# VH-VL binders against q9vpl3, part 70

Target 1, 224 residues: q9vpl3
Amino acid sequence: RGKINIQRPKAPHYERARVVAVTQPKYPELPKAKSCFKTRAERTQQQQENPYNEIIAREVRNWLDHSRLVAFFHLSSITADDIFRVRVQLHKQNLHLKSYGSKIIEQAVKNTRYEAIVPLFHSNHCIVFSPDPEKTAALLRIVRRVPQMVLLGGIVEETMLSRNQLVAYAQMPGLHAVQAQLVQTLSQAPGHLIQQLQAHQNSFVQVLDVHAKNQMNEETPKST

## First folded at step 3 (VH-VL)

Design n16 (framework fv_romosozumab)
Fold by ESMFold2-Fast, scan of step 3:
Structure n16 (fold): chain C 224 residues (1-224), chain A 120 residues (1-120), chain B 107 residues (1-107)
Amino acid sequence: as target 1 above (224 residues)
Amino acid sequence: EVQLVQSGAEVKKPGASVKVSCKASGYTFTDYWMHWVRQAPGQGLEWMGEINPDSGYTGYNQKFKGRVTMTTDTSTSTAYMELRSLRSDDTAVYYCARHYDSGWLEFDYWGQGTTVTVSS
Amino acid sequence: DIQMTQSPSSLSASVGDRVTITCRASQDISNYLNWYQQKPGKAPKLLIYYTSSLQSGVPSRFSGSGSGTDFTLTISSLQPEDFATYYCQQYRSYPWTFGGGTKVEIK
């Protein structure tokens, strides 16, 4: 079964108006005095739900629900130009690189089957979405050249996979029945997968070290 | 100057194995995937498989089942394609071709081709 | 596997003619299609990538168009050096597949 339509639906007029209102605040200066207290209006505003975050969280839920491939990455320091080039390369394979704040991710997945992924986003991160799970191999080919992006795991056909499981899935050529069996064999309970990813910090550090060394060898083949 | 130089022509008997080489120069070998494409006499192009020299990942066309193995030697910038259990219909020109690891699957440079003849 | 069907299998044309070659995919490949030129005894050469993007150094008389399942390669004014066999190739779905080829011959 495939996901029907990964396109973002057009935002309602009301939601656009809400975003504009949130992004154009006008607050008067407080009177000159020892103004160490906040006004009732200021307290009320601080406690109000942010409509901008809810609109973007809705977009994230739409991507998660309509993508058959979702890959999670740790993102090290990278320039805007470099990440844009990666986005363009991914786009040509129907792979969509998105970056969202951790609070927005939490709002998007709270009370859903995806809630277990929240701990993955406490550090700098990005996500790649696609309606086409066959593009997992293309995804890994492209990110192999981007040492700043380190694969943490993903979701294929609604099944959560670790980094190693996703790599194994990518290495299966176009035998769809065998790939489906592999996905089921590799699948893990959401909590168990998160625990494994958190427990294997040494393997994550080793991957970062290998990527750093590869970057040095490719950028500066002439060493001192 | 980018060059892909392949090994010389081979004549094999049915049931034998052949190993074709493709030596790359003029670019960073690990930045490009290497593909193997064959062409039987008077026929069209047929993709056999791909290898990533940096990761060692291989992907093969299922038509060749378990008969093909692709390898690389990064120290010599050379790719290899071994085809086992040769049949008369494996008679073809075998090409190596590179593609930049960018998601665009364009074969921008090709080797000159290696003729493999399978006859008894 | 995605089957790529080219038509015609061969055609005869004269210098200065407009030549159109078609390629049909058995399923939707979006714009993930390349065109190659192969002269007798030589390796193929990339002409067009991503349906319509002309490879550097390729003459502007070559153009590609199409989307989904139906694609065309057009040579606006055939030159003597254009007599060759042309192949389409899809890269939407693994395994990558080529068309059967279209031979452009002298009339």
Scores: ipSAE 0.008, ipTM 0.423, lowest interface PAE 12.9, mean pLDDT 76

Design n17 (framework fv_romosozumab)
Fold by ESMFold2-Fast, scan of step 3:
Structure n17 (fold): chain C 224 residues (1-224), chain A 122 residues (1-122), chain B 107 residues (1-107)
Amino acid sequence: as target 1 above (224 residues)
Amino acid sequence: EVQLVQSGAEVKKPGASVKVSCKASGYTFTDYWMHWVRQAPGQGLEWMGEINPDSGYTGYNQKFKGRVTMTTDTSTSTAYMELRSLRSDDTAVYYCARDVEYSGYDFAFDIWGQGTTVTVSS
Amino acid sequence: DIQMTQSPSSLSASVGDRVTITCRASQDISNYLNWYQQKPGKAPKLLIYYTSSLQSGVPSRFSGSGSGTDFTLTISSLQPEDFATYYCQQYRSYPWTFGGGTKVEIK
């Protein structure tokens, strides 16, 4: 026992959450071959329909405007069943996992303070939204158990944070404890912050490349 | 006081199943994840899996996936671990442990059950 | 899986001695390492979390250090109640894995 502010049991009781999930409209399961976003062909078709793109971009802007917590992730291949379980876990904590094409995100953040995030979405990605910034700790707890999702950074209370800053925010006992970091981040050069976020993406790609090469080397010896 | 009290020792034959219980008291059961860890005689600790009593989410060690099922009963604040198709090398002390989150995303097992001895013999 | 190797497997010490136990990870685990104490016939007890953070109620003679792949648990002045087996545990990647244990025995 301790006085801990990061244990935030605001989610519905498990039995109640299960009942709600069963009685609510069922969401279609994504095919196992699909990741967090549409196939290349589907994405291209969507982008060619400019009115459609603007409608979805407005949805993204609405999420950004009404979310006090936004987290950006690189998403590796994941089964439909696994991503569904992650979505359900996040939803119970008032965390909403969304996927949008890079051009739609660009349209959504164009001429806003968040335009700098566009380079983060050059590869497979997903975004988690929440109106409650105190859910950052719950988000990181859930995502830590999902190796396919790699945190790139986020936005908390309209302030852009790198991965390390977001992690530090989650570990703070209260809002005032992070005030100095928020002030420092606001005064930080945008170019430097973007480079930090892009470096995390590049480091992840390098890790995947090394891992793939190591796996190929280990596969060379034939075994049953 | 915070306690985890486990069910009594079991003796099973190979191929049987065992279901171990872990009753929590002294805290809000749904606020903390529960883990199961086993220890073979004279050996070290081996993580079996985890369950979130609030959501029902389970994560299993691949070594046991397909043979293990973890469940909870929130009305009695009790966690269960069922291991099927028992082998002689499943003979071990099985522990439940409460997973506390420190300073954001740092995790540790702060409270452990007393352990349940499961003996599998032919 | 990340393999955790502890050394030594056992050691003999006297009350008042400084005891050092090491733990090595097969991969970089940053500081995501915990230390547990287990007395014969009893469940493990958390001593240190996140490499160096002392659990409430644990005596200050216990300390942890390290980062990446090399970690150390130190007992500055061994007491009679400290004769036990000590385990390190990584929580960087699933499955969570423990070291083989280090048994601290009375001389």
Scores: ipSAE 0.007, ipTM 0.474, lowest interface PAE 9.7, mean pLDDT 77

Design n18 (framework fv_romosozumab)
Fold by ESMFold2-Fast, scan of step 3:
Structure n18 (fold): chain C 224 residues (1-224), chain A 120 residues (1-120), chain B 107 residues (1-107)
Amino acid sequence: as target 1 above (224 residues)
Amino acid sequence: EVQLVQSGAEVKKPGASVKVSCKASGYTFTDYWMHWVRQAPGQGLEWMGEINPDSGYTGYNQKFKGRVTMTTDTSTSTAYMELRSLRSDDTAVYYCAREIYGDSFYFDYWGQGTTVTVSS
Amino acid sequence: DIQMTQSPSSLSASVGDRVTITCRASQDISNYLNWYQQKPGKAPKLLIYYTSSLQSGVPSRFSGSGSGTDFTLTISSLQPEDFATYYCQQYRSYPWTFGGGTKVEIK
């Protein structure tokens, strides 16, 4: 518990040093020389001791605790204007699009029932949270129009679901008993489900190829 | 309840054009892509193309590109497929099919089919 | 284009029989394969998507398996309402292509 406004955190000493280094680059074309003076172990230790990541991880855990619907997406390159429009559409349905680094996700789910999801976030990703699991259908309708977002799977009522299981859940009527029964019926061991979610990630280049061909056909002049 | 209702059978002469309609009901028309698939007598199914009712995007099978046009009328929740320069081998049953919105790669509902006969 | 070859083109079976239908892709399609059932004079109906996922409302006697280029649709105990033509369909690459169909007839 506590009221922490993370949107305006006080910059600690190490963060100030990082900002100054970014704003005053002197030798951008000698990265190998700079790397020779900093070992992998030193960089790893600095990252692990970053207190800002711990604060954000606590915020992620709060979102997980208060959300009955969590959906995971692979995110391809998308413009700031396009993602903003998606966020607005999602927000109107009480769906909250968030993006966090994989290390923050790992810290957030460590020692929780959801620790097994960590491998899903080694690639570019985003997460949608909602306190209302009945919004799964609205979520899928909105992201259908965003080819850069590829559904990997999610969590409904604390149950891990693959993409296909989440789609099946979305097609059920809004009757609580029927939806609860479906979630129980569709639930699988986390290991099995993670393999299914990873299979979707590994195969997504074929999905992107299909979408790219669709985009090319859409942009191609229909009469030449 | 989702329904796709297609227009009635057509008999056309070679060189003519045919325009088949598919009226959707029971769902939000712009939330699902629509595909067209045909089936010649004694033959299998052949994919013709797809349309996104929300954006107007169309994708056509190269075999039909240049003589097929797919359109939608959002106000009437109706999809159309027009095939021009008809040949006798275009004699087939033409289906519209709705693509599932959470997984964009299978057809959950189909129209009843429209028989198009091209006589020569 | 990816060619989809179904075998057999037709088969005769009795109620209660186990029926297997095979579908072969000319190229690797991973698991991007659907199965449809079509009764005479009717539109096709989705049975199985993504190789092995049973569509809601479809009886559990239907199952799909396979990967890559070789796929199988199995009906564990054929019922009177199962006499129909079955089609496989790939959606890995455009254009989407269907198999030639397998007609399951009464013996």
Scores: ipSAE 0.000, ipTM 0.410, lowest interface PAE 16.3, mean pLDDT 76

Design n19 (framework fv_romosozumab)
Fold by ESMFold2-Fast, scan of step 3:
Parts: sequence; structure tokens; C-alpha cells
Structure n19 (fold): chain C 224 residues (1-224), chain A 120 residues (1-120), chain B 107 residues (1-107)
Amino acid sequence: as target 1 above (224 residues)
Amino acid sequence: EVQLVQSGAEVKKPGASVKVSCKASGYTFTDYWMHWVRQAPGQGLEWMGEINPDSGYTGYNQKFKGRVTMTTDTSTSTAYMELRSLRSDDTAVYYCARLDFGDYEAFDIWGQGTTVTVSS
Amino acid sequence: DIQMTQSPSSLSASVGDRVTITCRASQDISNYLNWYQQKPGKAPKLLIYYTSSLQSGVPSRFSGSGSGTDFTLTISSLQPEDFATYYCQQYRSYPWTFGGGTKVEIK
């Protein structure tokens, strides 16, 4: 347990840091803390209340506010190296994969128009953000090869969409004005939409598991 | 020395399957992803897919429509690429290639190639 | 899929010549472009990665430039060992795709 496994791809740590730096998101920086002094009691209380959660919650709110495309995924067990590769591929398309704890998500969206998404995050999850809604098709193409990521739904141009609606949006022929109008027309009350997304997530995961097993059986030759 | 050594040439009939091997040496097999690239006679290079030997994760070029399977055996440091339902246009040299990555992604080490001929 | 178009498909050159090979992507690939050299009967060899970075052990007469959709490989003074086929390759999006190749032949 005190021994680091070297089973991961052996790009030097410096080269991986450079890839992360090159592929870093271009969103505005979070405001730095203004206060430089606190009473000892205030510092102790803030530490006990976990100030890290407040910082990350503000980060989540900034991503939601500055992204015209947000996609929600259920995330099954996946290695750090596999998720890193997915993150790199997504970033080449200006798609930013993030994962946050359920309590942080709840804290971030409390008293906002996004509060209805909280139930989606009671299990393992991740979120993809982008300022470019035209990248929805690229997103779905990339995640199709990642069976550990199951699309639950998303937000396009501040409109909540179910999985099926998001897939339909991705198939539009590139008429931006028509796409924006259709997204607005398809919008639903957040509470009811979230219930539909949770129900469909469970059904989709079951269908995906059966399909994956059938695909493997068909792809594996049995005639030897 | 880092090297990738592939299995020998194969001659197959249409409809058969072929499984090409690629044995790695000189580095930690699970530290690098392995890709497969083919080249038809007198033609250019075509990317087939990738595999992470550490996790078993695979990604395939959809052009092969479920006909390709990539696997690894970490105990022998060997990668495999199986192509099913062979057609005459699958006649090609098949290469395994190691992916170096960091601030870039590139194939730094290649196998010598395996010629697969599909004919009746 | 991103289509990679190389020009010319072949060229004839003499030792000492400056050779220029062009690669065009059907959509923006930023700098996610590699160049490979392939000699007859042999596997490809990495020459240049990330548009312009020279692979270790590759002679300095090779250089790459470009961004977005238009890329160039230049050999400043062609040597006998440089007669080969050259391929560009994009790795911005799946599936990864190669150019059709440019064969550099001896005059």
C-alpha cells in the first residue's frame, strides 16, 4: 500500500502536465479571495465547514453560467488513465469533462435555476461543459466508444433536454437559428424532466449492458 | 532495446478470420497504449483502433463495423488484433504501433508488419 | 471523418534539393498533426510530432510548419536516405486519419 504502481502509461509527468496545460479551458478565472485577515475562531469555523467546497461550488456555478452546452453522464468504474484519455479527446473539441461530489453540486446549484439537477448526482456521475453547442455531435461520437459513460441528458442554450432530445439536437443539419428555436420549443419544467431522465437512465443502463454482452458474443469468434 | 515483433504472414480465404500478434519488449508493456494501422498494397495508412493494455479499454474505427477485436496478454507482453469476415479488400500489411503521449500523441515505435493476403 | 489531402502525390528530386510537401485537413485540427517517413518494405518512422517538433534522432534538415488546416513538411537539402514516402496524420478527432502519402523519388 505504500508502493506506487507503475502500471500506468509512462509518459513523463512533465509531459502529462504540458498536455493538461495545452488543453486547459479558456474560461474566465475565478475571483481571488479579497479578505486577508480573519479572527482565529472564524478561520477555525471556515476550516471545519470545508472552505474547499465553497471554492469548488463557485467553480461549478461559473462552468454552468459560461457554458452553452452541458451534458450529464452516469459514470461506471473507469481507470484514471482511461478517463484522462477521454478528457484529452474531449478537450480537442472544446469539451471539458468535470466530476464533482453530490454535496458540492447541491451547494453550487442551491437557489438557482439548476437546482433540479441534484437528483441526477446521487450516484457516480460526470459533467461535460462547452461554450460551443455545435460540439454536441462530436461529444456523442466520442462518448459512444466509452461504455462507462452513459448520457442522462443536458442543457443547451439554458434549456434542459432529455437524452433523446439531446440526441435529436445533435442530428440537426447545422441550421443554428432553427436549432435554437427547436430547443426552446422542446423545453420542459425542470422537475418533471429530471424524473424522466432518472427513469430513462436506469432503463438505458440495463439495455446498454445487454447490448454490450450481445455485441461481445457476436464479435468473439466461437468457431476455433 | 524497445521493439515490437509481429507474427508471420497469413493467407486466408474470404469469410475466414485472422489474428495477428505483436510482442513487446524493452519497456513496461502496460505503460503505453497500442494501436493497429493497416496498409493495402500500393495504398496509404489506415487507422484501425487502439487498446490500453493496463485497463483493456478499446476504441475502434467504425469502418470495420464490429469485425475487429483487440486484446492483450500482459503475462506475455503481447497485443492481438483479430479481424473477422475477411474480404479481398482486407489484403494489407497490418502494423502494431506504440503510442507515446504527453503534450502530443504519436506512434514512436512500430512493429515490422504482418502481411495478410485474402484470396480464393 | 477528417479527410487529409497531401500534395503532390509524388515528386522527383535530386540530392541537395529543397523539397516541400503539403498536407490539408478538411476541418480545423489546430496543431494535432504528425509526419511519418516510410521506406519501401519497411514500417513507418515518426519524423515530426505536434506540427513542428522534431523527433529525437531525426536530422535537422527536416522541419514542419502550419496550423489549423494547412501544413507543410520541408526537407532543406535532400539526402540519398530521404527517398521515401511521407505521410501526415491528424489526431485531433476519431477516427485518426492519414494523408494519401507523397512519394519522393530519385531523378
Scores: ipSAE 0.038, ipTM 0.584, lowest interface PAE 6.1, mean pLDDT 79

Design n2 (framework fv_romosozumab)
Fold by ESMFold2-Fast, scan of step 3:
Structure n2 (fold): chain C 224 residues (1-224), chain A 121 residues (1-121), chain B 107 residues (1-107)
Amino acid sequence: as target 1 above (224 residues)
Amino acid sequence: EVQLVQSGAEVKKPGASVKVSCKASGYTFTDYWMHWVRQAPGQGLEWMGEINPDSGYTGYNQKFKGRVTMTTDTSTSTAYMELRSLRSDDTAVYYCARETYSGWLDSFDYWGQGTTVTVSS
Amino acid sequence: DIQMTQSPSSLSASVGDRVTITCRASQDISNYLNWYQQKPGKAPKLLIYYTSSLQSGVPSRFSGSGSGTDFTLTISSLQPEDFATYYCQQYRSYPWTFGGGTKVEIK
């Protein structure tokens, strides 16, 4: 039906459904109406605040804790149909594409071993989760053909890896011992990893700007 | 040593079906995707489709969708490609090819020897 | 579909010659391009992957370059065993597509 069904890790869909159920009776539309006399700035700030961040952050932590593979991507503009096709392909491989606001990610990982990933989410992003680290090659194969998704790095078996390290991991044959040894060897300090991941984001933005300018120049002379 | 050994040459009449096999050895069969590529006499290479032996997922070139079926038998490390409703234009050498173990840098590192399929009236 | 155009379709060369084969994609494929060598009656053999990476066991006289839409395969000093047909192949987008091939013949 188009919805991701997870059988093995703690069910994030269940937590999300619970959030919706709990939310509806406690936060009716009336609280917004009670604030109709606020200034435009106060109204905008009030609308931007999400009182359910704590619950959604818990869902993110559950995904991180129960996934042996987590991959981080920069996401440029993509149609709903295209992203849905990607989700379907990923789901067949037990790979789950999720998108969360940067503030929710920050709240989820604050004071945890994952805190170093926060800078990656200050721009458009998405995350792929899986209980199966052996699916890294399948993940990269699917995403390679999606130019709107650019791999930044990931976490494999609780070890943070840069883009190049994750690619190296994916190239290993299906020998669990050899793959585990490689992950251990490729691991590096969070500060260094974040610098590498930010560099990839900056490089991609520059490439995207050049491409956008080229497209605009090509589109301008097109007249019928 | 990695080897892909394909079934022998086939001669078919128009409208028939052909099923080509590709037996893999020297590696873990489920770790690598398998592709099928054909080549008509004196012509270039044409990609037909792919299969993941681990999941059973298949992807076909739209040109062959509806006429081609790719399968694997993991117990015998064998991939199959069945092409139905054969026409004279389907006369070609059919190759199986293994994709490298990488989702980022994909290429066909090992090829079968080819299976000649001749379709004549 | 992404069309891959190779030039020339055929060329005649002598042993020791420098040979350059060109491949052009109808759309930007970044560096997702491979080169294959095929001898008469044989299966293709991978020479170069990801535009410029030499496959293990392939002689160093083979090299690849390019990016985006324009790519080249160069053989710095042609040997007798190099007389074959060469194909470029993109794997940026489905369906994967090959160039029409360049036949390198004895002069």
Scores: ipSAE 0.006, ipTM 0.454, lowest interface PAE 11.7, mean pLDDT 77

Design n20 (framework fv_romosozumab)
Fold by ESMFold2-Fast, scan of step 3:
Structure n20 (fold): chain C 224 residues (1-224), chain A 120 residues (1-120), chain B 107 residues (1-107)
Amino acid sequence: as target 1 above (224 residues)
Amino acid sequence: EVQLVQSGAEVKKPGASVKVSCKASGYTFTDYWMHWVRQAPGQGLEWMGEINPDSGYTGYNQKFKGRVTMTTDTSTSTAYMELRSLRSDDTAVYYCARDSEGYLFYMDVWGQGTTVTVSS
Amino acid sequence: DIQMTQSPSSLSASVGDRVTITCRASQDISNYLNWYQQKPGKAPKLLIYYTSSLQSGVPSRFSGSGSGTDFTLTISSLQPEDFATYYCQQYRSYPWTFGGGTKVEIK
């Protein structure tokens, strides 16, 4: 998908190719006119051992392993043109919109701490990946104006966050060390997290900022 | 300073139309969505709809769909709300309000209100 | 449409009192709730957004809490300038809807 899907089809060439495909004669029959019968168990076994699913599941695992921000969305009926526009806006912010089947998601997160997300994908869905967790605010600004995409939750710095916790994270000022600490705080505390963060934010953030800067000054290599 | 300034009070007959204006200043007009909210005498607030000045997209409350039209003029940073086929129960103060930057919705800046009275 | 019900419709309180206003949604709205203050003859003013986030310039005596369907606005120590009508507003789904308002009278 992307810009290519809108620009590539040329009306005259596209129409001719489509008409030819629709009007083509029936494909030649197989040399053997025998039907292959599969038992329910055999069909189930074939689905489980599908090598295509394993290849795509590896791709999903790779995205999860290399993304510090993962956001999950329910996707209502949306036009190809609308989703393309959203995808372009997201891509400019290093946010990558992907959609995978529920079975593939299940295989990707099997035996990981993220197995709990599988029920989120039993209906129409999409996922946004990014290596940059500071892009959470940009992500929500773009998607909040797309009523067909409903935020379900996400993973930030390998921590599973509910919808409300992810929204709270997006309101925090950008600073990598402080953001990582805030994610842990959001994950651990129950109840009125956003109220607590606002009540103590300046003191908490300032203390962490001083600590982070002191650590950076001592341990961070400046040049390449 | 960020301000929304609305047009003056109107008195209309039943069946007429009214067009309320809302002039924005102090910010980039196309960066923020605009909402219209009304309040009948002694009653609460009622959301009428929203408009994106950048794209021209509008979303209307079904109660007013077919009677309301929201538009913007980006050259004058002005939003408009036209309500047609006025009834006596359309007597209200009409407010324009600016939406937030988008990742959380809230109306942070409001116009002073325009009183519309519909009477015979 | 999501219906928002506020209680009480009005209340009288003295300066220094703790005031609590309740707002109930007919459906789960998560935390997509804002609170506005409106003084007689004036436009509404945003107090709190996203259930509990205090708007810049709003005194810290105002606080919001709740989730799902049940929400509260609390004024910890009522001041004379707090005489006003307070409205909750949901933005979980369209159309946006407001509560009926709670009039706070100071005497």
Scores: ipSAE 0.000, ipTM 0.448, lowest interface PAE 12.6, mean pLDDT 76

